# VHH binders against Glutaminase (glsA): the designs that were tried, part 27

Target 1, 327 residues: Glutaminase (glsA), of Synechocystis sp. (p73903)
Amino acid sequence: MGIGVNSDPKVVHHQSIPKPNAMAIANYRAITTKQWQTWVEAARLQALNGKLPQYIPQLSLVDPGNFALDIGDQNGIIYEAGDTDLTFSLMSVVKPFLWLYILHHRGWQWAEQKVGDRPSHLPFNSVEQLEQDGGYPRNTMVNSGAICLAGHIPGATIEQRCENFLTWLNHTAQCQLWLDQELLASVHSLPNPRNLAIAHLLAAKGYVEDATLALETYNQLCCLSGCLKDLFKLGLMLQCPQPPLQPDTTARVKATMAKAGLYEMSEAFFRRTGFICKSGVSGLILACLPAPSPTIFACYSPPLNEEGNPVAPLALLEFLAEFTSRN
Below, E stands for the ipSAE of ESMFold2; O stands for the ipSAE of OpenDDE; V2 stands for 0.75 times the mean of E and O plus 0.25 times the DockQ between their complexes.

## First folded at step 15 (VHH; framework vhh_vobarilizumab_d1)

Design y2 (at its last look DockQ between E and O 0.01; V2 from the best seeds 0.00; counts 0 for: pae E 21.9 > 2, placed apart)
Fold by OpenDDE, look of step 15:
Parts: structure tokens; C-alpha cells; sequence
Structure y2 (fold): chain B 327 residues (1-327), chain A 121 residues (1-121)
């Protein structure tokens, strides 16, 4: 009786967040300032070999030496470094929160009809994967998933949809995010044929009603901007959800991040380090340890590796993981 | 073996200029970004300037507009041109890099021995 591996791309397997090995909750508060500084130096030296993205003009013009770091928990900041007043765009880091928004407002039963929860082995902007999957987005962390969900934010106009999301997010996370219009203009300045193709395919297959509306809404969400404090608060919202957010909702988001938050390297990184991450092309990584640890890691460093992830933040997370393994 | 050797430090009056050099060996110099750090007496080490592998540069706010980081790949040498020097620029200056062996995921950082810059009237 051949256990028919139901290859139906629409089957969302509730994959339980792999129980991180009982990783002893490392006491990060025991880490000396000198040790932190040593790690930051090492991470920044590695980042000298990273590159700024070229496909969004505004992101190519930022100072590659920009750096900001917050590590903390529900009790506050454990360590801070760099210029925490720097502003940046969320870009793909908005995807977990879009996912959270949809889950909170529409629920899982509705959402699973529109987007899957499987890891991707193809690039985050792959049209081919979406085609292979019959137009059903693989997960919410790839562009097809995010564009799909963006198309379902309520509002009469694109601007209203973005505003509805922004207002909710700012209120829920106690953030002060804003839409960077200059960045949006920069995003519009160059064609993105892949995202356009994704949006049209989604519409053709009935996953969104309007391809242009969905894509433009997504573009605006990516251009939401803030500072390190905002990013940290977003992490807190995921790790320490407050009513009316349900813990199960944030857990689902974190599970998806573990699978796809760093694109192709996500699962391996999670397995190795224990950190659940979401990266963005602007140089952000938001990371957290799975429950019960409330640790939040927020870092901004623009230089990217070949995979499109920020170099310095990744290095720092590796150092932390190593520290945890030894202590 | 990777080696970094700084030179060019010395005593200079406020408003003066110095050019530091860092001679690099033991790795493919042109493939890696480099940085200058400094440590003043009784203070922690701080970043001064960066030159990325792609050629972009970045500076600490305290030296922006006064210092220029550059490199000559043919000579395997990193430079720091320091103009309009101030007493607060007094420090030991270090060049640094991080390299990775092909096929390895491990980075190793390297530092020079430093060169002393004293700005005093």
C-alpha cells in the first residue's frame, strides 16, 4: 500500500517548528562588553566583502558602513552598538508581518487557500517555481506569497491598503514606521519583470483579483521604513505577543521564517544556530530564538553576501550561536 | 602567512597632515576589503575608515571630510591620508582585514602592529 505522498502543492503540512535541541538558554547578559566589541569588529570586517544591491538605486547609494545593533529580551536591551538613529526600509523584512496581519484578520483556514508553507529551493523571486506549483505560492516569504497576500489587504485604493496595514502594525507593535516615498519612487524607476510576471500569474490563476493592485501594494509595504528601535519592537511583537494577537498566530509566522526567512539557507541556518531569521535587501536581519526564549536580535548592515543576506548580522548570529554552544 | 605592517606615523602639529601605509602580504590583497582602526590612550579601539572589496569607502563621522582611505592593489598597500589633524586624532592606528580560505566558511581577522600618530602642538 504505497503511502501516496500527496504531491498536491496545496496541502499545507503543519510542520511543527523543529524543537530546537534544548539549547540551554544562553545568558547573553553575561557576555562582556569587550566580547561584544570583538564580535562586532569581526562581523564588520567580514562585511567589507559584501556588496550593496544595485537593482534599487536608493539602496545602492547608502553608506555601506552603516551599522546598528540591538540585542534584547522582554526586559530590555542587553547590548547596543552602532548608530541606532539610522533609518532604513524593511523591504522583505515586512513579509513576516504581512503574514501576521493576514493570519490575524482572516485566519489560517482562509490563508491556506491562497499560500502554502513549504520551503523554496529556488530564488525568492522565481517565476518558474510558481509556474510549477500551478500558481500557488510556495510560502509567504517568497515574493509570490507576499504579493499574493498584499493583494488581499482591505482598502479601496493601494494607498489605503498600505495605510491600513501600516496603522495596524504601528499600533500593534508600538512602532513609528512610515512609507518612504522616495524609496518607492526608486523602486518604480526600474522595471521588475519577475515580480510583474508573478503578479500576473497569480491573477491568471485566481489567487488575486488584480495583479497591478497586488504588486503595487507589495511595493509600498516593502518601502515602509523606520529605525532600529522599530525593528526591535517588531521582534518583540513576534516573541511576546499581546492580546489581541494569539500566540499560535505568531508561532506560525516564526515557523515560516525558520523555513524561508533567509531564503535558501534558512533551514540550514536555523538548524545550526537555533535562530529564526528574516533578512532584507536593505541590510536588515531580524532574528529570534524560538520559544521559550524571548531573545530578539535586530541588526542593520547594508553589505550583502552572494545569497542576498546581510553579512555582518549573519556573522554576529554565528558568534552568538557558538557562544551558546559553549556555555 | 598573512601580514599587515603599518607605517607613516609620527608627530605632527594641529592642522597638519600625515599619510599612513599598510603593507599587506600572504593573501590576495585585491580580493578583500580593508579597514583602519585607531586606539587612543585609555580609550577603546574605534573604526576610522573602510574600503570595501568593491571599492566603496566609508568613514567614521569624526574623520569624515578629513581622512581618505585608498589602496594600491599592485603594491598590496592600503593608505590613509589624514588632513587637518586634531589632538583628538592622537592614537595608534591599525590596519585590519578578514580573509577566508576558499571552500571554508570560517573567516580569520588580521591586524597590524599599529603606528603611532601624535597630534600636538
Amino acid sequence: as target 1 above (327 residues)
Amino acid sequence: EVQLVESGGGLVQPGGSLRLSCAASGFTFSSYGMAWYRQAPGKGRELVAEIYSGGSTSYADSVKGRFTISRDNAKNTLYLQMNSLRPEDTAVYYCATSTRTKGSYTWTQYWGQGTLVTVSS
Scores: ipSAE 0.917, ipTM 0.974, lowest interface PAE 0.4, mean pLDDT 93
Fold by ESMFold2, look of step 15:
Structure y2 (fold): chain B 327 residues (1-327), chain A 121 residues (1-121)
Amino acid sequence: as target 1 above (327 residues)
Amino acid sequence: EVQLVESGGGLVQPGGSLRLSCAASGFTFSSYGMAWYRQAPGKGRELVAEIYSGGSTSYADSVKGRFTISRDNAKNTLYLQMNSLRPEDTAVYYCATSTRTKGSYTWTQYWGQGTLVTVSS
């Protein structure tokens, strides 16, 4: 929106978590089961107007009625709905954790030379934004930043790079994620000329050494899959980091999510609600909610709106935001 | 082990100035957000000012425009410049290693032992 964003591709701002409006703080444990049930029913009704993504055939085959919700904190689940055993790919929800991985292992001083930490003015997959910025990605929540970081994961082969990241993430968050080979085959079956152009521009400008290696590593990371329990644990790791994760590192990741985690709506939504979110095209929203006890919202519902955000999870967050503004 | 040692407290008249320092050791100082808290007699601890590792700052409303938080990563030192001091600023001031907002996004903090600031005539 109207905040000053420097267009110079080499300018990187050091950011903490932006301050939300004070009215966003609430006790989510006070919400009754009947209220939750009413909101979930309304949100799932809204999802009937959403669409599955057609450009990844495996994702177009899921049941559009699939739904799973966990909201909770480090002491456990506050409310749960739907079928929490359903599995899904992380897709773009992996991007905050790739950023966390890079920051944890390479540090901020190295990372800021490769990717920025500012909102994009153009869509998340824009080659044009990357061109305007001289090959320096705006942030890690857009494809250019994520492909760039994927090109810097250590490993001798693409498979070793993905395994190194996956093993670290599963250990650190206590998850059981896996690489979905059938989904990866779907990703390979359709051309993605925008991501290919991004990878080549990054290599041409010296941000990655090998365009093909960076792009394919990124493709594999997007196909990491799990269930709702895994998604909740990923959120808990961001909200309640434990050693060896540094608190400042997770704070930087959350600050980037607040700026860019819901595509173009990210900053406005965060300023209005205080919710720090990342969406994924498989139908996921993972959100950090402000509360006296750090709260995680993890929701899966495949149908997407025109902007690419999942309809039902976003509707639930809107209901929660209205509840917190009145209570 | 993480160690935070505050200094620079003392007695000052209203309208005066003090500069607090916090010497840090046992961790990579530049990677941590840092904060000052204070505790007046008989009250709970209150967040005064916060500086993130990226340099962004925030302040309690009661000190905005009068206090400035800063850091010197070369010296592993956190500072609080306190100007236009008032009797209500009388408190023990504590240095802490992490950041906190009302919606707390971190749960682990390291604390110093505190330095007393008294503002009276």
Scores: ipSAE 0.000, ipTM 0.111, lowest interface PAE 21.9, mean pLDDT 84
ESMFold2 (binder alone), look of step 15: mean pLDDT 83; pTM 0.832

Design y3 (from q5 with S35T; at its last look DockQ between E and O 0.68; V2 from the best seeds 0.78)
Fold by OpenDDE, look of step 15:
Structure y3 (fold): chain B 327 residues (1-327), chain A 119 residues (1-119)
Amino acid sequence: as target 1 above (327 residues)
Amino acid sequence: EVQLVESGGGLVQPGGSLRLSCAASGFTFSSYGMTWYRQAPGKGRELVAQIYSGGSTSYADSVKGRFTISRDNAKNTLYLQMNSLRPEDTAVYYCATSTRTGSEWTQYWGQGTLVTVSS
């Protein structure tokens, strides 16, 4: 009697972060400045073949040559390059922190009723996947999951919900994030029928109470903006959680990132490089190397590949992975 | 074999103009973005200007409004028009690109051309 692996989409298996192949903990501090420069040049040359997103007008107008990089750990920055004063929006990079917020305030038992923790092989904005799953979002890194969770942020208004989240995040991570109203207007300037369909399906299936509130809250969260220092601090919060954040909570968020943070390529990338990543359409990648080295990689470079991931940051992570494999 | 060959460098007075060229061969020129770098004596190499495969351009702050990067795909040539030159623009200028073969990227650099801005 073959115990039928209950394919119930609601069964959240506590999948432990796959142990990265025992990649020798590379000492990134031993890397010479010249080597860093070489990698940055190479990565930026590759980025010449990337494209800016066109579906958000404000993001299509940024300088494609914008570049900022911080690599560091709990002891400080190991290497920095580019213009660290540049500002950018988080976009999808907000999703791990939304997940963190919900876990911290509501707990896992509540959250599992609203969103799963399974990888996706369909695009991050897939309505089809959500339909197939009966309206239960696959994970928190796809739009359906993020919109679902956004619909459950406390507040009487959309603005208040965003403010509640922003205030908590800034305080907890010691960031200075702000809502970019111009970007929000740009997001509103074009219809997003996929996200709209997702939100309505979630509401119809009872996963959110109000589709409009959920979606608009999510849109505002995506438009939270800051600089490289803020992004790095967000990474530090994930890698070195401080009370009242529990290590188990951040570990769960990182586990989800490993599965879905780079969309369809997430698991393969994690296995190959050891980096846990979250990318955004604005040109961000936040990456974490699991313990024992709490390395944080924060990079801004707007040009995207065909999969929608920033080209230069990905290249840099590959260089680092190669370095680690050789040393 | 991929080759990049810069030309057009020389001595110019402050406020003068030069046009650099980079002749490209050995790859599908129109499919790849290109970059100008420069290296001044005793200084590190710095990015000057970029032209992306899609045609968009980017400039270092130090050259914005003075330099223009362009390309002629029919001639497989990259250009850098430099106006209002300053002594601090004195450097060896390099053109660079990265091409993809399968999953592998390879970067290529020219030999450079010297630009000297002096009274």
Scores: ipSAE 0.888, ipTM 0.962, lowest interface PAE 0.5, mean pLDDT 93
Fold by ESMFold2, look of step 15:
Structure y3 (fold): chain B 327 residues (1-327), chain A 119 residues (1-119)
Amino acid sequence: as target 1 above (327 residues)
Amino acid sequence: EVQLVESGGGLVQPGGSLRLSCAASGFTFSSYGMTWYRQAPGKGRELVAQIYSGGSTSYADSVKGRFTISRDNAKNTLYLQMNSLRPEDTAVYYCATSTRTGSEWTQYWGQGTLVTVSS
């Protein structure tokens, strides 16, 4: 059972009896309310040292103590904590669903001509990575890939493109997401020279038709907002797709999330835990937990670590990973 | 060697006030956020108030406008000013923090101080 990073020093292997993968699903349901409460307390204590992002003013105004957690499956919620009526923007958590939209409507063969499916060597917003790759974005979880895909949502205007995506997503996932106009105004109030340069390079290299439409459509998608129940239902759509969504389409989106959903820690975290995650700077983690029963972890806690991932949701996933590896 | 020691609890009538203190030692107090929790008999622990390492604060809805969390970094002391106390505020109050060594977090809790709000 390997190396214990989040339990004891120098722990290499703690399990004396093999634990089959089927017991991991039973272990989620067998976790007591007291154990969950203990983990939530510990995670929220760690979050006291996180920070809100300052580069989007509206995000810096939220109550840092906001917290909401749902874990569950197709049959409903297993554990819930905090204030699940709190609202938040998706920010980059929208990126997997933009990828899903494009794959669903265009297919993989078309999509791979526009965006790759491999990790970036440089930061998620790097113009240099895009330049090195001749304008071909590394993957859909970085800004260049997401801006490129936003440029391929049908619609004559930015607003039509956002509405087409939003309407599809709400219908398909049974959500009630909306475009947060105050947040969008906050996004517009600050220059973003990296995203501007990305959009221009994509257009210059022929990956999008119109740089302005692609960039602003992307900006609006990041300002789509909802509550924890919406985030949980987005996870259900990935784990339990219903027709006309094809299971191999959602599987491909999850594969990209495993590679790139948590910034630089993505591959290592997935290999260690099996958890398939996407984080967002508003304080979100959406995670798909391992089989045989599809399980969803949806958590909101605004304070971020230095890498930009939310402190409390990550801590909870680390506690859960340690627990399931020992049981 | 981290130590958190609460004081200031006691019996108080409804509508009264108390000020809780938490004396901290064994870590760089000013570098870490602090939390007050409470636990009523037969209930789980609940978060009451937080002060973040950057100085911002957050409160449970049940205490907003009545309780104030503050700290004095020169004295390594955390405070909870509790006004307009209600019988529902009866609980053992704990201060807590989590500190970091390398990539590892360790949580610390005081032993608690009892607040009883009763006629």
Scores: ipSAE 0.723, ipTM 0.910, lowest interface PAE 1.0, mean pLDDT 88
ESMFold2 (binder alone), look of step 15: mean pLDDT 88; pTM 0.880

Design y4 (from q5 with S98T; at its last look DockQ between E and O 0.59; V2 from the best seeds 0.00; counts 0 for: pae E 2.7 > 2)
Fold by OpenDDE, look of step 15:
Structure y4 (fold): chain B 327 residues (1-327), chain A 119 residues (1-119)
Amino acid sequence: as target 1 above (327 residues)
Amino acid sequence: EVQLVESGGGLVQPGGSLRLSCAASGFTFSSYGMSWYRQAPGKGRELVAQIYSGGSTSYADSVKGRFTISRDNAKNTLYLQMNSLRPEDTAVYYCATTTRTGSEWTQYWGQGTLVTVSS
């Protein structure tokens, strides 16, 4: 009578962040200004083949030539390029920090009941995946996971929930993020039937109490906006957590990013480059190298590839990875 | 082989106009975005204008409202209309693109054309 080990899909095996191949700790500080400029030019030329998103009107109106880059560590900026005063929305880049917020306030034991930690091979807004999984979100980086978690932010109103999160994030990361009301209006101007379906399915299965509340909270979180300095600081918070944040909490968030931060290409990209990334439709990539070098890569470039990731930032990360492999 | 050949440079007085052309060959021109860069004497190369594969355009702040980037896909030609030229616009202007072969991207530059704005 073979006891069929019912692989309970809820058993989040603590899969250790695959040890990046011992990639020789490249000294990015040894890179010449000329080399950086060459890479930036190349990356921006590649971005000419990208496209702005069309499903959010406000994002379709930005200058596709917008560009800002910071690379640094706990000791400061190694290299900077572009217009660092440009403002942008986080969009999906908020998801790691929502995950961090929930882990910090509720803990892992509570969170695992609401959301998984498995990679996805379907699009980030897949309703089908959620249905197949019985309403249990695959991970926190897909829309179902993020909407689920957004539904559990404390607050009497949607606005209060967003404010609670924003206040905590700004304080913890020392950022100056703000809610872009114009962008929020733009998000509201077009229906998102996929996210709506996701939210209702979550509610139907008991993962959130109110579908509308969860979805609208998520929409507001996505519309949190700032500048490159804020994005860099968010990276610092993940790489160099300060009390009361626990290193184990940020490590868990980074592990999830490695699996799902670039959606379907996440694991392959991490294995190839060593970078843990989160991308957003506004043109952001936040990337981290795991220890021992707490490198932070923050880049804004709106043009997206077919997968929905920013073209120029990805190219830059590839250049860096190649550099590291050769040195 | 990919080739980019700039033309149209010359001497012009302040407030004058020039139109630069970049003749492209060796790749599917309509499939790729193009850029104009310039390099002034003693300065680094700087981005001037971009035209994306989808037709969108972007400009450096220093040339916004004065320069217009355009393309004719039938002629495989990139243009830069420069109006209200200033002495600080004096530079060698370069056409640039990046094309993809398989998984590899290759950057290409023209030889440049000199624009001199002087009274």
Scores: ipSAE 0.646, ipTM 0.877, lowest interface PAE 0.8, mean pLDDT 93
Fold by ESMFold2, look of step 15:
Structure y4 (fold): chain B 327 residues (1-327), chain A 119 residues (1-119)
Amino acid sequence: as target 1 above (327 residues)
Amino acid sequence: EVQLVESGGGLVQPGGSLRLSCAASGFTFSSYGMSWYRQAPGKGRELVAQIYSGGSTSYADSVKGRFTISRDNAKNTLYLQMNSLRPEDTAVYYCATTTRTGSEWTQYWGQGTLVTVSS
């Protein structure tokens, strides 16, 4: 992966890098079934040392051994493993698609007045980072940016706003996502003073008009749920946008994911591998892999590491990165 | 060095119960997840149950509701409580763990304990 350093976070780094031998670097179909099985087994063993999130009770009740993997492109699945009928919430994986929605409907010129596209120096839920920046969220992959954008989805009620986003996303990506009402009840059952403080700061500084609407719309979006097939189709939409989605719009979303999609490891991981990822605390990683054919990695495994990234999906991406660097 | 020693196997009648133990040493027990596997005569090893380092558990469908995995971190001991035993549960049962040194992961196994459920 010949990835250069770029001080302007708006530039997609891999476009300025000498193109590697595409067949040598992107030969995911040359990986044998036995090698995939070995990697999946090793990744799932590593996940034994991960933990389920405790701050949303419904997520702590899932079977930690749940696992599903698809890797493929628009021409078909390269490899599939696990229980692809399992359902899960998107949680933070919804954030790139909220960004896509806003960019598609409002345009960049409007959107940059509401959120930035720079890495955060503090945790994804930090009120302090938002205060230091005068209420202007660092990027859309952190809670402040996502709450801000949720406050700008059109609709007369919170429910209509969520439905407007959901129907657009299902149509555009050809998914069958739904709002998980039991998960939403779990989210409501817990105090979230950080997100409440974020929403009020955004409103006080003029970035949203209504803190309550923004926060509750965000809560509903995080509870959108689907199966692995839906997650894979979301990745295909980013890699293979169809009209009316513009390629430059999805490129901007992917640039933000490269900077901020894996929490603190995002930039270093992208520079080393070229993999553009978004993780979610339900156990998801969605990744766009560099290859001549647009390639999607979609993986579900609930146990998380200390940084909040799912252990098994990340281990699989590390195995893939080693494989591609050898070629 | 990592060592795992299973005990508690034996002969039981269908519908009976057994509790297996696995004494662990040579690593920080509470930091790592643990697994039970079994191997029936003439078959490969299959996963039975897992307990994650955070305490959550998962089970093979064939044992869900009948078997319970647990651990006592103060005694460095892993357990498998097996209830409602069936003849198809007859196997050698192994405990296992996967530990990390640097960037490398290594899986360790015990020598096994035989459980026989007479039909």
Scores: ipSAE 0.444, ipTM 0.789, lowest interface PAE 2.7, mean pLDDT 88
ESMFold2 (binder alone), look of step 15: mean pLDDT 88; pTM 0.882

Design y5 (from q3 with D61K; at its last look DockQ between E and O 0.75; V2 from the best seeds 0.86)
Fold by OpenDDE, look of step 15:
Structure y5 (fold): chain B 327 residues (1-327), chain A 119 residues (1-119)
Amino acid sequence: as target 1 above (327 residues)
Amino acid sequence: EVQLVESGGGLVQPGGSLRLSCAASGFTFSSYGMAWYRQAPGKGRELVAEIYSGGSTSYAKSVKGRFTISRDNAKNTLYLQMNSLRPEDTAVYYCATSTRTGSEWTQYWGQGTLVTVSS
């Protein structure tokens, strides 16, 4: 009678960042400008086959040719391309930083009661997964996890909760993010029955007190906007945390990104390329190379593949990975 | 074999117009986005215009409002209508695409066509 060890979905094993295959630390500073340009051209040509999202009207109206890229480390930018003055919304790229905020303010012991740290094989907005898990969100990178955590940001109003988070994030990362009210209006213009169902299920199961408050807070967080410089700084905060942030806190966030930051393809991508990533529907990818190199990759390119990830940034990361494997 | 062949380049006066064509073969033309690039003497190659597989278009800031990218899928031809040409538009113009086979992408470029804008 084999006692099937019912792995309690709440047991968050201290999952160390899977050691990427000992990929040789590639010196990205040795890459020529010509090589960078070649990769950017190739990536943009691939992106010609991507699509803009249609479920948020404002995101469907952006110039698909928008492009901005920064690659760098703690010492500065290694390579830059495109229009770095372009503004964009974080959308789901805010999720790692929401996770960071909660870990920093509440701690891991509290957080594990509200959200798990397991990968998902279902879409990021899956209600079915949440139901199967008894209302316990699988991880912080799927909508159920993010909505859950958003419901626990302190503040008397939704606006105050967003402001509290924004103020903390801007200060900690030295960013100049702002809430895009037009985008928020656009988000409100179409119903999102899946997120609504998620929020209500969370409330019904006692993971949030108010479904509407949680969901609307999350919507506002997604509409935080900035430029490439801000995105890069957010990457720096994850790779080179400064007091009062603890290195173990950012490590946990990066570990979760490795598992779920690119949705279903996250683990495979991490194993293949060594990059820890978070993507967003606005066309963002923030990627980190684990130690010993604190490389930060920040890219904005709106065209998405079928999985909902930005095409050009993914291609660029693949080129970098290939370069690393050869050098 | 994928082939891209540009034509329509030539000498034009400032303020004039040209229409470039790119004849495509060797792939399902209608399934892929296309782009125009240009390279001026002594300068690097730069993006000029894009037409996405879904039909959306994008332009470099320097040509926006003056250039129009379009395509005729029945003719497997990409076009670049260039109006209000300026001396700084002088360059070799290239059409480009990337096609997918399985999981692999391959980029293709034409030989280019020279556009000279001079009084």
Scores: ipSAE 0.929, ipTM 0.980, lowest interface PAE 0.4, mean pLDDT 94
Fold by ESMFold2, look of step 16:
Structure y5 (fold): chain B 327 residues (1-327), chain A 119 residues (1-119)
Amino acid sequence: as target 1 above (327 residues)
Amino acid sequence: EVQLVESGGGLVQPGGSLRLSCAASGFTFSSYGMAWYRQAPGKGRELVAEIYSGGSTSYAKSVKGRFTISRDNAKNTLYLQMNSLRPEDTAVYYCATSTRTGSEWTQYWGQGTLVTVSS
């Protein structure tokens, strides 16, 4: 779920010296414990100037100093910091996994008739972008695409649809996500007229059969919750898929994340760093880092910048990108 | 030049109280969040308390309910009220901030003030 209030992101001036593309070989195990500690201190000091999302009551009440970091690969954790037992909602971080679910069960040929895989020219919750495109959502990282795909999860009821997705995801990634009922009630207490308009437009144009069912299923998926270990395992599934999940399927999901996973900064950040990311307004970044051993970065820190991305996780990724370009 | 100067440390018995101050200069104090960190002998530096630019606060589990972070923007001063002190609170305490010019962040740390909690 995205925030229902569209705010203009501030334009961040590019550095005068471009950073090299960080898709080269990296050895994250060479980073010393002292270096990690220094980076975490720096990132958390930057986050002191971030803000919690005020629109969602349950998210605005969390401890802004919550912090958890895991970076690792298929052989285990390289570095860990903070309180990894903290729980959080996935919010928009669920969107790549909804895309994965649909691609896995319905295939690309079916899926491309329902959603595109190109960047949006307008904000992630724009009704206008969807209208311009005749009801065909730009991609699965924006609300229109995610609501559309939620409407195609099998099940006779909203509860069955959410359970089908949740059970599949937990089994496939070997994680223990759950539906946070208190958060869901909070989400329902604040109507989202943009998402409602999106759902009705999708139905009117034939992209979903039932607007209400699609929107409510989407709302439940955004309230799936877990801890940092679950987020790490979701990243491991994308980086190291196991049968019956096909590598081409996860590669398509990662390609969409590179284009659209960090709001407006997505393409530029990927081009500069090689990092494939998805952020969520609860304070999450999940990132796939290129390396000889494919690496997962999972970080939780609630304060957000003006664009809606978490400050400390993004700062840590910038430090990592600079380190790998020098090394 | 940004400068952070801590004061108020000293020797105190268990159960006692101290109030630390951090005098800040060289930046727009009210625009930035501030934090207290501490470092005990043989340990890494650890976060104690934070005050965010929007005014909200956060505390390490080990000090919550005993320590209170606050600030006086008119005096450019950050405070840490420490009550019910324990021997494990013995450490050098640092105030810290990060300020931004354009896309560049710079971290600033004080010299530290020693708090010793001992009989």
Scores: ipSAE 0.851, ipTM 0.952, lowest interface PAE 0.6, mean pLDDT 89
ESMFold2, look of step 15: ipSAE 0.843; ipTM 0.951
ESMFold2 (binder alone), look of step 15: mean pLDDT 88; pTM 0.874
ESMFold2 (binder alone), look of step 16: mean pLDDT 88; pTM 0.875
OpenDDE, look of step 16: ipSAE 0.929; ipTM 0.981

